# Miniprotein binders against p81326, part 163

Target 1, 226 residues: p81326
Amino acid sequence: MLHFGGFIMEINHISKILEKEREEYIRNKVEEYLKQGFSKDDAVNKANQSWRTYIGHRIQDVIYNLLKKFLKDSGLKVTTDKALNNRNLPEELDKVKRLIAINYGEYLFLPDADVIVYKVENNDIKIIAIISVKNSFRERRFETTYWKLKLKESPVTSHIKVFLATPDKDNEISYKCPNGKPKKMRIILEYELDGIYFLKEDFEETEKAKHFGKIVEDIIEISKKL

## First folded at step 17 (miniprotein)

Design N32
Fold by ESMFold2-Fast, scan of step 17:
Structure N32 (fold): chain B 226 residues (1-226), chain A 101 residues (1-101)
Amino acid sequence: as target 1 above (226 residues)
Amino acid sequence: GPEEILEEARKLMEEAYKLIEEAEKLAEKGDPESLEKALKLLEKAIELLRKAIELIQKALDQGVPEELRKKLEEAFKMAEFLLFLAKFLLEDIKEELEKQK
């Protein structure tokens, strides 16, 4: 399968690049902090914290570009919440923003929608999916679940699929009951969300928790039913 | 009136959400001092959210127009979810502190 095989190849290539980037980034940041007078242990800790912030943005960009590339042939479009926050929006993106915004009286909030997939037919917009990208679950871990619950309350947004994409390198949600202790976060996220896509090999796979390589095929299948 | 109560409740909820965000950042650091600070922020957030819920209920108990009722019900659901989130984070951090001992 040409298209699907190409996507898997891109995922493997990107994983290797990110690993190399991490080593170089950490080395440079440790040197920088040591020059500032920090101890070796403090410098290493600060460098690791800096990497976590950096890689979060990097992973969002990678996912956006991969989805844009591999969904194009299926007539699907991809945008970001950052693009929707611009004051001078094209008509198409203004319509997308209106279709995912949640009303709180006088205020309109955008959900935690790092990546948005939609289709256009005769200038009508149909939102297919919102993807929240998380490198770590220690920051804003239940925000995605909150937005999913809010979107379900409106007939306009209740059809929108909400997915989580994550490398989960610290194994925070990779397993439901490691050593017999339930991981409440994994259980809640899998229950409330429409899917979790892992950018890693080792995790407890279910019908909702899959390797990221499945996301393109799943989104295309969903779009055909809408 | 009920509209003023809704505004007050929303301000409490906004303040609580900022405390929850700060607590999550402190929890990310993982050291006992940061985790203890995160617990205090979450306790404060829970207090604010309970106050917001009380105010929203007080407003809902008054005869209010349909549009205002919908806004109050929406705020109530939001406050309840934030309260759930704060309580869940608080228990998670307590468990982490116990493991460190």
Scores: ipSAE 0.000, ipTM 0.170, lowest interface PAE 16.5, mean pLDDT 78
Fold by OpenDDE base, second read of step 17:
Structure N32 (fold): chain B 226 residues (1-226), chain A 101 residues (1-101)
Amino acid sequence: as target 1 above (226 residues)
Amino acid sequence: GPEEILEEARKLMEEAYKLIEEAEKLAEKGDPESLEKALKLLEKAIELLRKAIELIQKALDQGVPEELRKKLEEAFKMAEFLLFLAKFLLEDIKEELEKQK
């Protein structure tokens, strides 16, 4: 119980912790871009964009490592789409890749799958869930929804749960109707996805919108039904 | 023929997607000038996507072999999704611009 409490606290502040590195990161990147011959304004803009990408990857890595750790005892395995982008995959990962692929006729493409949870039973692989990690919703806001819908179209992938994990730093989807105005993005994402998990405390909780601390339990429960 | 129409629609969709990506990057900056530029890009993307959808519908209405029909239907779904995305982003940017006034 105690280990979960400290863990939850750290998760809630992940964005704040990472933001402490921002000033130094930006300064260093600005200097780098200036040396490359960019103007001061361009260097600052590029540095800010680089930071957004960087922090996004860091959050993804944290979530991946957490899920890997907490799901290990349940016998569940975790991988990433990045790990699947290899020509020479181990047999297990090659099977995982094939089981999440979306058919576009002559081509198979992978959905955006920051984290993939699967189990191995009797040498058969079952995909349980895909977790998309987003720090900001300014870009590609509904891509996760698109992939969910595409996965649902095939009997091979229709059972795969698609979750969104986010700190939602800017409160873009934390509430359905702040100040009486519906937040379309929250409503649509919650409706289309199997769940949204927040790495923060300040959000409107629903059946599908939960604290990230619940994701492990939910995944384990789903895995038992498969 | 319908295959040429599909190819034309795909080209339009690719161009529209590039515009949406650029608009998203601009919108992320959040300043009024960037937001205004993003709006213009999205308007163009929406125009291209509407044209792509019209072309695909026209091809489907002509009667096509099953294999080509499936390709057209998939292209249609993608175009509709991109259109939805572009429109949604457009509305959000407009709202943001209004808040900054």
Scores: ipSAE 0.026, ipTM 0.337, lowest interface PAE 4.1, mean pLDDT 86

Design N33
Fold by ESMFold2-Fast, scan of step 17:
Structure N33 (fold): chain B 226 residues (1-226), chain A 83 residues (1-83)
Amino acid sequence: as target 1 above (226 residues)
Amino acid sequence: SEEEEKILELLWKALFLLLEARRLAEKGDYEEAIKKLEEAVKLLEEALKIAKELGNEELIKEVEDLLKYVKRLIEEIKKKLEE
């Protein structure tokens, strides 16, 4: 049965699976680096760096599968920028690609659209939201703001919601400075984007900065207005 | 690192100037918009220099991408100003 309590429970279950996956991944990577002649401290540091890269892709896959599962009964469809980069697309996905692509003279570029939510009504496609998935600052959170600004400029794309989904494990945008003000990066991202969804518990929630557990409900409500 | 924090500071200052430039361009203040974007270019060139010294390939690429975008905006606004 599809309901928001089930979604939150599944997020919690996946969080525990990812924690176990992290322990196993790091253990294996430490062994590999030790075998290559690195010191124990260097091996641990390199394993942690490798995990940060791995988990970025893993979180994107998790978010895609969760949204696909929990939006299905609401008549919403989910795809990825990876799927849209195939040279020979089905007609439906080709239409999705055309509706989010940004024109740069001779070239069409896809925005930072790791996950795309859309609906099909009477053979017309409406793009509801794009979700940029970032594990850390090093994964180009500035790019998400840039793409939002570009999408806002066109009447074809200006209605599309742009969300950032991030664990923000290093507290780069989820914590306040000692003076009580949010960090500059947090202020800009929250102002320009339509929402930030944190994959963590410890942060001060606002109208636009929410726990990831609220994303399904928010997307469904947005889709009703289109 | 402290150098990474400095790069982050420069990137956010540049992005803020970029957003201000857009607001000015929307008002038709193209000359002032170009000035803000040129200031952003200087900050991004400083960030790129630090990123290269640090040898951080991810930061180098991010700064280079943003620099390309800002330079393109300057050319687009200059074109509009000439019309």
Scores: ipSAE 0.000, ipTM 0.231, lowest interface PAE 14.6, mean pLDDT 77
Fold by OpenDDE base, second read of step 17:
Structure N33 (fold): chain B 226 residues (1-226), chain A 83 residues (1-83)
Amino acid sequence: as target 1 above (226 residues)
Amino acid sequence: SEEEEKILELLWKALFLLLEARRLAEKGDYEEAIKKLEEAVKLLEEALKIAKELGNEELIKEVEDLLKYVKRLIEEIKKKLEE
């Protein structure tokens, strides 16, 4: 068995490469914002925020493409919330959009869904899982949990599994009780979500907290039960 | 730079091939896994060429390390095919 350690190493290598571009990216963005009339401090702050967004999207794209490829053979399909933000959707995606919508009385809103996994059987769409991808937990720490709870409130969406995928570079949620002190965020996320998948090796493994490599198998298994 | 962006693109493509190869190997499809890895080698060699042209020693080392890794994987899978 090709040890999964190699996969992590590969992901880590890409992350390192992306981080090397940071200095140049920041410099270029700072210059751009200065030209727009921002102060130096504001330009730096905006550049840093832009970088975080950029890296976040890149990681999300990687995970999306990985899941798309690995789930294809199982007959499972993947999409994103971005793909659903269109006025003119194909029938299939329009159905997907409707099946993940959350009811707020007069309004329907979509959860944050970086990746949506679904299957089509006899022209019926079944939503299997939503995967939220987070590079860091500095902002919106419990957003994914909120959406999971909202999805759970409706019989239409209560079956949808919600997973979090993260490299957790800053070890914010890698361990439950490091040094005997409970990590509130890890405990809550693990309790409320259906699973946390780490794109790293150094983490506390539990029934719900697993290496990202297991996500494909878990999704396939869930799909068979629906 | 445009060249650095190209290197990154190639690295991403190579990584996806590596991941696909792993999945294939796990399923026992070793021949197809090797094909994916060989394609990854080609992409990485191109990336290495560009990195050398840029004189970026850090990128050169990184790409070389990855190439070495992929080649080792190919050899490991080949050994399994012979078993």
Scores: ipSAE 0.063, ipTM 0.527, lowest interface PAE 3.0, mean pLDDT 87

Design N34
Fold by ESMFold2-Fast, scan of step 17:
Order: structure tokens, then C-alpha cells, then sequence
Structure N34 (fold): chain B 226 residues (1-226), chain A 83 residues (1-83)
């Protein structure tokens, strides 16, 4: 019963808050590094590096809380890979962990799943989707694709949808070249993944690359087919 | 940049080869797995050269870590062949 427009409104509000937060964060960090004796260029570079780390965690938390809030009334549950790496797991989360784990011979590893959506039906757990959150593509750019390919090899995990969520502020995968061709990274990610959700407004939507505001509806629709 | 785009492509191809090699090793096809991993090493060494020329410390570290992992995996699979 959550108003559909309420989710979109919340996304727009958070986008504005993050823009304001970035300006203040960078100003404060530049001042801090200048006081420590760094040059202006070094201070700016260090402040931008600090922001990239900060915003990565911040966006993950935001996405987790939004999905938890807006999927609750549809009977869907949300957790994080951070929660699953806790040594003292409730029974339900231990089952979730085992259902997304990937085999490497003698070893069992979790994919890099920042946010995990699942449902519980009569004590049975079904994983709906995992969402990888990327603020930048400077490092680990194809990690999400690797995990998607690994999940496809097992009947237990092959149904799990793998999504990428990103503000893409540096236009690393939302920019088109002058000839209209998307960047190679965008082509590869869109081809291999089940969807890309942008936390920005200025981009061309496709069937698989959408505004983040559509993710709740898409997840609910997928869960009905499971 | 075009150089960064080339690194992305090389890393993607190396990761696909790594995925294929792990799947082959799980099936006991160790010789084919090693061949795929050796191809991945060559792609990663090319990516590392470009990353060093760009002076991108984070890319250098990322590629070096992956290269170290792939080389370690080759040695582990070679030990399996000897058994």
C-alpha cells in the first residue's frame, strides 16, 4: 500500500541531499588537508578520494533503507552482505547466505552483493535479486559481471537477478560517444547483467538501463514469477 | 580516456578467462584451465603496463592483485596435475 510516487519522491529528495552533502564534505576536507600542510592540489585530490569512499558507503546505506521500506508491504525482505558476514547469524540469514554462496572446490564464498532481496514462504527462502552499488568504475568495474556469470552456473543460484545501482556522476557508463555508441564498459555491463539502475536523471533509458525509481516495481514483478 | 577503456576491456576478458578456467578446473580439466589462466596472465600484464604508463596507483594495485591471484591459482592447479 505504499504510494508508488512516494518512492520516486524519496529518491529525488535524497539526490538533492547528496549533492549538498558533497559540496560541504569536500569544502571541509580541503580545509582539513590544507591545515595539515598539503598543497592546494594535493588537498583537493585527497578530498575527492575521501568523498568517493564516503559516498560509496552512504549510497549503499540509502539504497538498503529505501528498498527495505518500500518492499516490506509486498512481503519481501532485504539484507546486506555485511549482515551475512556476521559470525552470529539468525537462522533465516544463515539460510540466505547458503543460497547465494558460490562454490570454489573446497571453498564457499559470498558474491559481492551489497544489497540482497529475498522472500520467505512457509520457511522456504527464495532469493530474488542482488544489487551491486558502484559510486565509481575506477576499480572493480567488472566484479559484478564476474559474480553474475558464477551465479548462472548453479541451478540453486541461476534464477537470481543481478542488478547494478549507480549515480554515475562521472558519466562513466551513462555517456554516449558523439557517434551515438555507448562506452564499452556500458555495453558489457548492460549485456551481462539483468539491469542497471541510475541514481541520476540525465541519461537515455533502455529496457535494462533505467532510473532507480523503477527498481521497486521491477523487483516486485520478478518476485511474482518465482 | 582510450587507454582506460583498453584497460577495462583487458580486465573484462581476463575475468571471463578466469571464470572459464575455474569451471574447467571444477570438472577436472586442469590442462585447459591452465591454458585459460595463462591467457588471462598475458592480458593482465598488458593492462598493468598501460596502468603504469598512466600512473594510476589504484588501477596498478587492482591489476597487480588480480595478477597475483591468477598466478597463484595456476600453481595450485599444476599441483593437482602432479597428483
Amino acid sequence: as target 1 above (226 residues)
Amino acid sequence: SEEEEKIDYLLFKAMLLLYEAKRLAEKGDYEEAIKKLEEAVKLLEEALKIAKELGNEELIKEVEDLLKYVKRLIEEIKKKLEE
Scores: ipSAE 0.000, ipTM 0.176, lowest interface PAE 15.7, mean pLDDT 76
Fold by OpenDDE base, second read of step 17:
Structure N34 (fold): chain B 226 residues (1-226), chain A 83 residues (1-83)
Amino acid sequence: as target 1 above (226 residues)
Amino acid sequence: SEEEEKIDYLLFKAMLLLYEAKRLAEKGDYEEAIKKLEEAVKLLEEALKIAKELGNEELIKEVEDLLKYVKRLIEEIKKKLEE
């Protein structure tokens, strides 16, 4: 049984820890883009965009590994959309891929699923939850909401919980009504999703908006009902 | 227990260092990558000590496996430095 006390504290600082490399990363990328013939302004912009992608992947990797570790004892399995993006999949992962697919008539497409939690019982796979990991909400703000709504449209996928995990570095969704002004994004995400989990302490807690430390327990509880 | 929490904390820190090291190595900064990994080894060794004191064989195995992985990674990067 993983004890979370000191671990939770470190999770709260994940963004800060990973951001330590930002200055060096940006400098190196700017230099790289300058060598490629970009203007200084373009190089800086490209470097910043590259950083956003880079840091997002790192946070996703951390969350994936954490969930994998903490859910292991419960018999739950964890995978990623990246792992499913192969032509030759093991039977188990092939089934997982099919069970999260969204129907668009002639085509099946996968939702953005940074982390997928599932269980195997009696040779049957049940998808429990999809976790979307977002470091910032500058782009594709309601993408996770879209996928949640699409998953609800099918009896095959309607039971799948969709969670958002974020450090919310820029406090875009940490509070509902800071200074009396409603944060549209927070309100909509909280309403449409099954939960928002923050990798930080400074946020407005609600029934659906919780600290990331609660996600494991919540997932396990959901799994028992399936 | 408090000891188990400490182990988890150490493992988390080690994991972060491992990620940093991998990124550094990808950039060709092998020396700094090795430093991060060596720090991770120290943390994992401390975790291993605590796990052994607790007699938790599962945790011991987990930490040992991670240690082996990190040490292998160090050796791989060292080989690249020699090239």
Scores: ipSAE 0.014, ipTM 0.278, lowest interface PAE 8.3, mean pLDDT 87

Design N35
Fold by ESMFold2-Fast, scan of step 17:
Structure N35 (fold): chain B 226 residues (1-226), chain A 83 residues (1-83)
Amino acid sequence: as target 1 above (226 residues)
Amino acid sequence: SEEEEKILLLLWKAMILLEEARKLAEKGDYEEAIKKLEEAVKLLEEALKIAKELGNEELIKEVEDLLKYVKRLIEEIKKKLEE
């Protein structure tokens, strides 16, 4: 479809913006840490660690805005776990929260649902997908898988698709060996999750591991089956 | 396998506890952070037992590396409590 071409163009445009943003962020943070009296090596290391945290939130916001924009005309709605953690929730979002929350006795916990896609039909809420956004797998390697396993346990949540979205710039899970075998981390994530969407161009696609540009079409098709 | 699925669940429960501990430590709640990390150690020890029974060398190494990391964090936070 034509508007899927627009989606790909937006992804490419944002990728270029994020690269420039990285250069400026690192430069500014190194200057800041040097002024605080850190050595050059410590300043660079702290700046890089700060960028990893920053870019994680930045990519989440980007994905949220892209999905909200491109799913709107298909009658699909998008929210975030941040929105669901607000004190005063609109009734619709309160219903969404109730449909994805995991009950631990006295407490209700939200899964790591950076972005949530749902639909409303005649005042009935159906959760389509939860998207976990990971910039790096050095920390929290299997967090998305844990939440998928928890959601599978309940008839109320077992239909919810759990996706991972990641740039995977360090080739932690997108790389395949020359013999065609993926790394064990990739095997586990692809097996347990409903899909992995890469924010990068050069990797070998499978049925469940795809370019991020395909996520909008996939979500729309899933929603039609619910 | 069923056993690999159990290991994965335990590992991921431990990672959730690590994130909770990190947030508590950022607020200066060091004693509560240590409790979360000690809970993670128990889950990782169970995962290690299952991984060893399964004979999966990569899972054994992954769990051992995480255990070493968590135990180091506990010691670092305990030093801050002594300050």
Scores: ipSAE 0.000, ipTM 0.164, lowest interface PAE 15.4, mean pLDDT 77
Fold by OpenDDE base, second read of step 17:
Structure N35 (fold): chain B 226 residues (1-226), chain A 83 residues (1-83)
Amino acid sequence: as target 1 above (226 residues)
Amino acid sequence: SEEEEKILLLLWKAMILLEEARKLAEKGDYEEAIKKLEEAVKLLEEALKIAKELGNEELIKEVEDLLKYVKRLIEEIKKKLEE
């Protein structure tokens, strides 16, 4: 059980904690890629890319576990897109999968949904929220926004809240207008999404941009209105 | 258990209030900070009650320690207001 003080610290410093492993991870991966016949420069680049993927998954897992734990008492359930990528799904998860699917005419595709929060009432499933977890915004900066817009296009999915959770390690979206210059990415993400939740202390707080600690309360409140 | 999860939720809510209080105090809004902390105390007292009912000594101790901490913070802020 995370001590209360320890919990806040863990949330605010999750990136820093995970980054402690970076040096060793990179070293090991570089060695691995060198053995595979890559040049030193290529090995380093591949190792760095591998690290980004690795740390992203770890942050996602932490967030998933936290949400699962803290939402359980409210009768809310949590799953992931990864769990839905199975041919043999339990009936409940099969329904969840269908309820978040986006229509492309002849095809249905799932949005990127790192964490999915839903409730079951009288054997009916209601999707409450999708949380996208991003450690950095170097790639696919507006991917979450795209999925939000697509979800809005259908009456089946239009009610689903889409949140972004990020430690924003590189301060890409922590402030709207640092030094008087508007940060396009922050402004657009905040406008299009239902909320941005920061796993850090140093950010510009707004109605939609909040500390990650607020996400549980917000989700519970939304669930009561559905 | 379901009751343990309720305790955790209360602790989570208290944590949020502590963070809000910290931000308020940093801005010099000490009165409002105290209000947030007092609300946190109420949540923690509820958590403590449940923990005692469960007989979970570890949780009891954790919540008690946190309560003591929050109460000390309130006292410290009150002293600053009197200065």
Scores: ipSAE 0.038, ipTM 0.309, lowest interface PAE 5.5, mean pLDDT 86

Design N36
Fold by OpenDDE base, second read of step 17:
Structure N36 (fold): chain B 226 residues (1-226), chain A 83 residues (1-83)
Amino acid sequence: as target 1 above (226 residues)
Amino acid sequence: SEEEDKIMELLFKALFLLLEAKRLAEKGDYEEAIKKLEEAVKLLEEALKIAKELGNEELIKEVEDLLKYVKRLIEEIKKKLEE
C-alpha cells in the first residue's frame, strides 16, 4: 500500500493545488460569457459561480478515486449519486440506489451522496457509508445533516453512516470555539453526523472530527460490524 | 521517506491532470486533454524512476499500472481525434 501518510500530506494541499488554476479558469470563463452577451459584471459573477461548482466536482472526484482505490483491497465498492442517475442501471447499482432511497410517502428520493460505500456479500448489498464532499459551506450548510436525519428515520437506512469530507478552506468548521465563540455549524455538524474528515492539518481534532486519512480505516471497521 | 513523499506528490499531480483531461475530453477538447495526459505521463515516469530506486515493488507496480492506464487513455482520445 502506498504509505497512506505521504499521500495524506498531499491531500492537505488539494485545495491549494486546485486554486492555482482559478485565475486562468476565471479568465477563460469571463471571456466565454462575454461572448455570450453578458455584461462584464455578470460574466465575472457567473465565472465565479462556475468555478465553485467546478472545484467542488474536482475535489469530489479526487475523494471518490481515493476511496475507490484504498477500499478495493478490503472488498468494498464505491459509487456516486451521479452514477445512480440512470434509467438503465446494472442490477447491483439498482439495488444500491434502492437501499439509500428516502421515503417521502408517494415518492422516493435519493439523499445527496457524493460517494457511496457498500459491500456485496452472497448477492446481498449492504450500504456502509455515504460521504458528502464540500469545499465550502457558503450554501446549504446543514444539507448533509438533513440527509443523515432522514436516513435515520427508516430501519432500512438507519445503519448508514454519513460522513462529511472537506478541506474547509475558509475555516468555517475547523474549530469548535475559535476565540471563545462557538461555531454553531461545527458543533451541529459534529453532533448530527457520524464523522467529519478534514483534508487539512489545521483543525480541532475530536472523536468525530478527524483527518481524512482516517476515513478508510474507519469505513473498513464499520464494514466489519455490518 | 522523502522519496516516498516525492512519489506521492507526483502521483497526486498526475491524478489531477487525469481528472482534468477527462473533463476536457468529455467536452470534446481532445487536443488539450492529450496534452494534460502527456504531462501526467512525465510525472508518473519520474515517480516510477524514484520507486525503482527505492526498490519498492508494490509502489512500482502501482505506478506502472497507472502509466498503462494513462497511455491507454491517450490512445483512445487520439483515436477520437482522428475520427
Scores: ipSAE 0.019, ipTM 0.342, lowest interface PAE 6.3, mean pLDDT 87
Fold by ESMFold2-Fast, scan of step 17:
Structure N36 (fold): chain B 226 residues (1-226), chain A 83 residues (1-83)
Amino acid sequence: as target 1 above (226 residues)
Amino acid sequence: SEEEDKIMELLFKALFLLLEAKRLAEKGDYEEAIKKLEEAVKLLEEALKIAKELGNEELIKEVEDLLKYVKRLIEEIKKKLEE
């Protein structure tokens, strides 16, 4: 309702900001590469490659800030895997890190948890979900499936929901082939993950593949069951 | 494309071998873990060859990054065996 209406309005606003940011970023990077001696065509290609990396981090930051803002009133907290790697970890984040880390013999690794949602209840921490944020189909999103399968192996982490959030601008996992069948990657991601949230309008929704605007409500409902 | 589907098939097979190798390493079975990772390397090298022939720079980078990760992990486990 009113809370979710505000979330949708803010998503629309951010989409417009990201588009303006793209134009300025490309312009600046083309100038930078031209100054380095690259041809105009090479400079444009390199600027586009740089943008794909940049926007991945930018979309992750945007999603982090949106979720932090809109989950706060529901008693839910949000952090990032980058925050968990700080040397001076607060006690609360140190506990979050321990609850999400996966044991590989003598090694402990964090999953690719770009954004982490948790709650503090009676001084205990419960991890609700991790969200992998991918800007492009070929940007390592298949690793999200690996981390989901690994988290399922432990009673400590098996309850944690694993979501993929992606604009899928190239229509690579939201696209249906001419025969009506989804692409292989889409089938596997949807089967293994707890959900895919698209930052785009035009795709066929399923129980697990939804518009990004539904993520806040879904996370709140999951947290109530824990 | 059929070529992209083949690359994805090889990538998933390699990722599942990586998962199995990590389970073996957790059990202390480092030699079997290395065997699984070496099998993953072969699949990833095949995927890289197809990606290069296809000229898909994004897939080439993805496969190269995963291949580097798997090769690094093999060396880390080999050091553990040595110690």
Scores: ipSAE 0.000, ipTM 0.183, lowest interface PAE 16.1, mean pLDDT 77

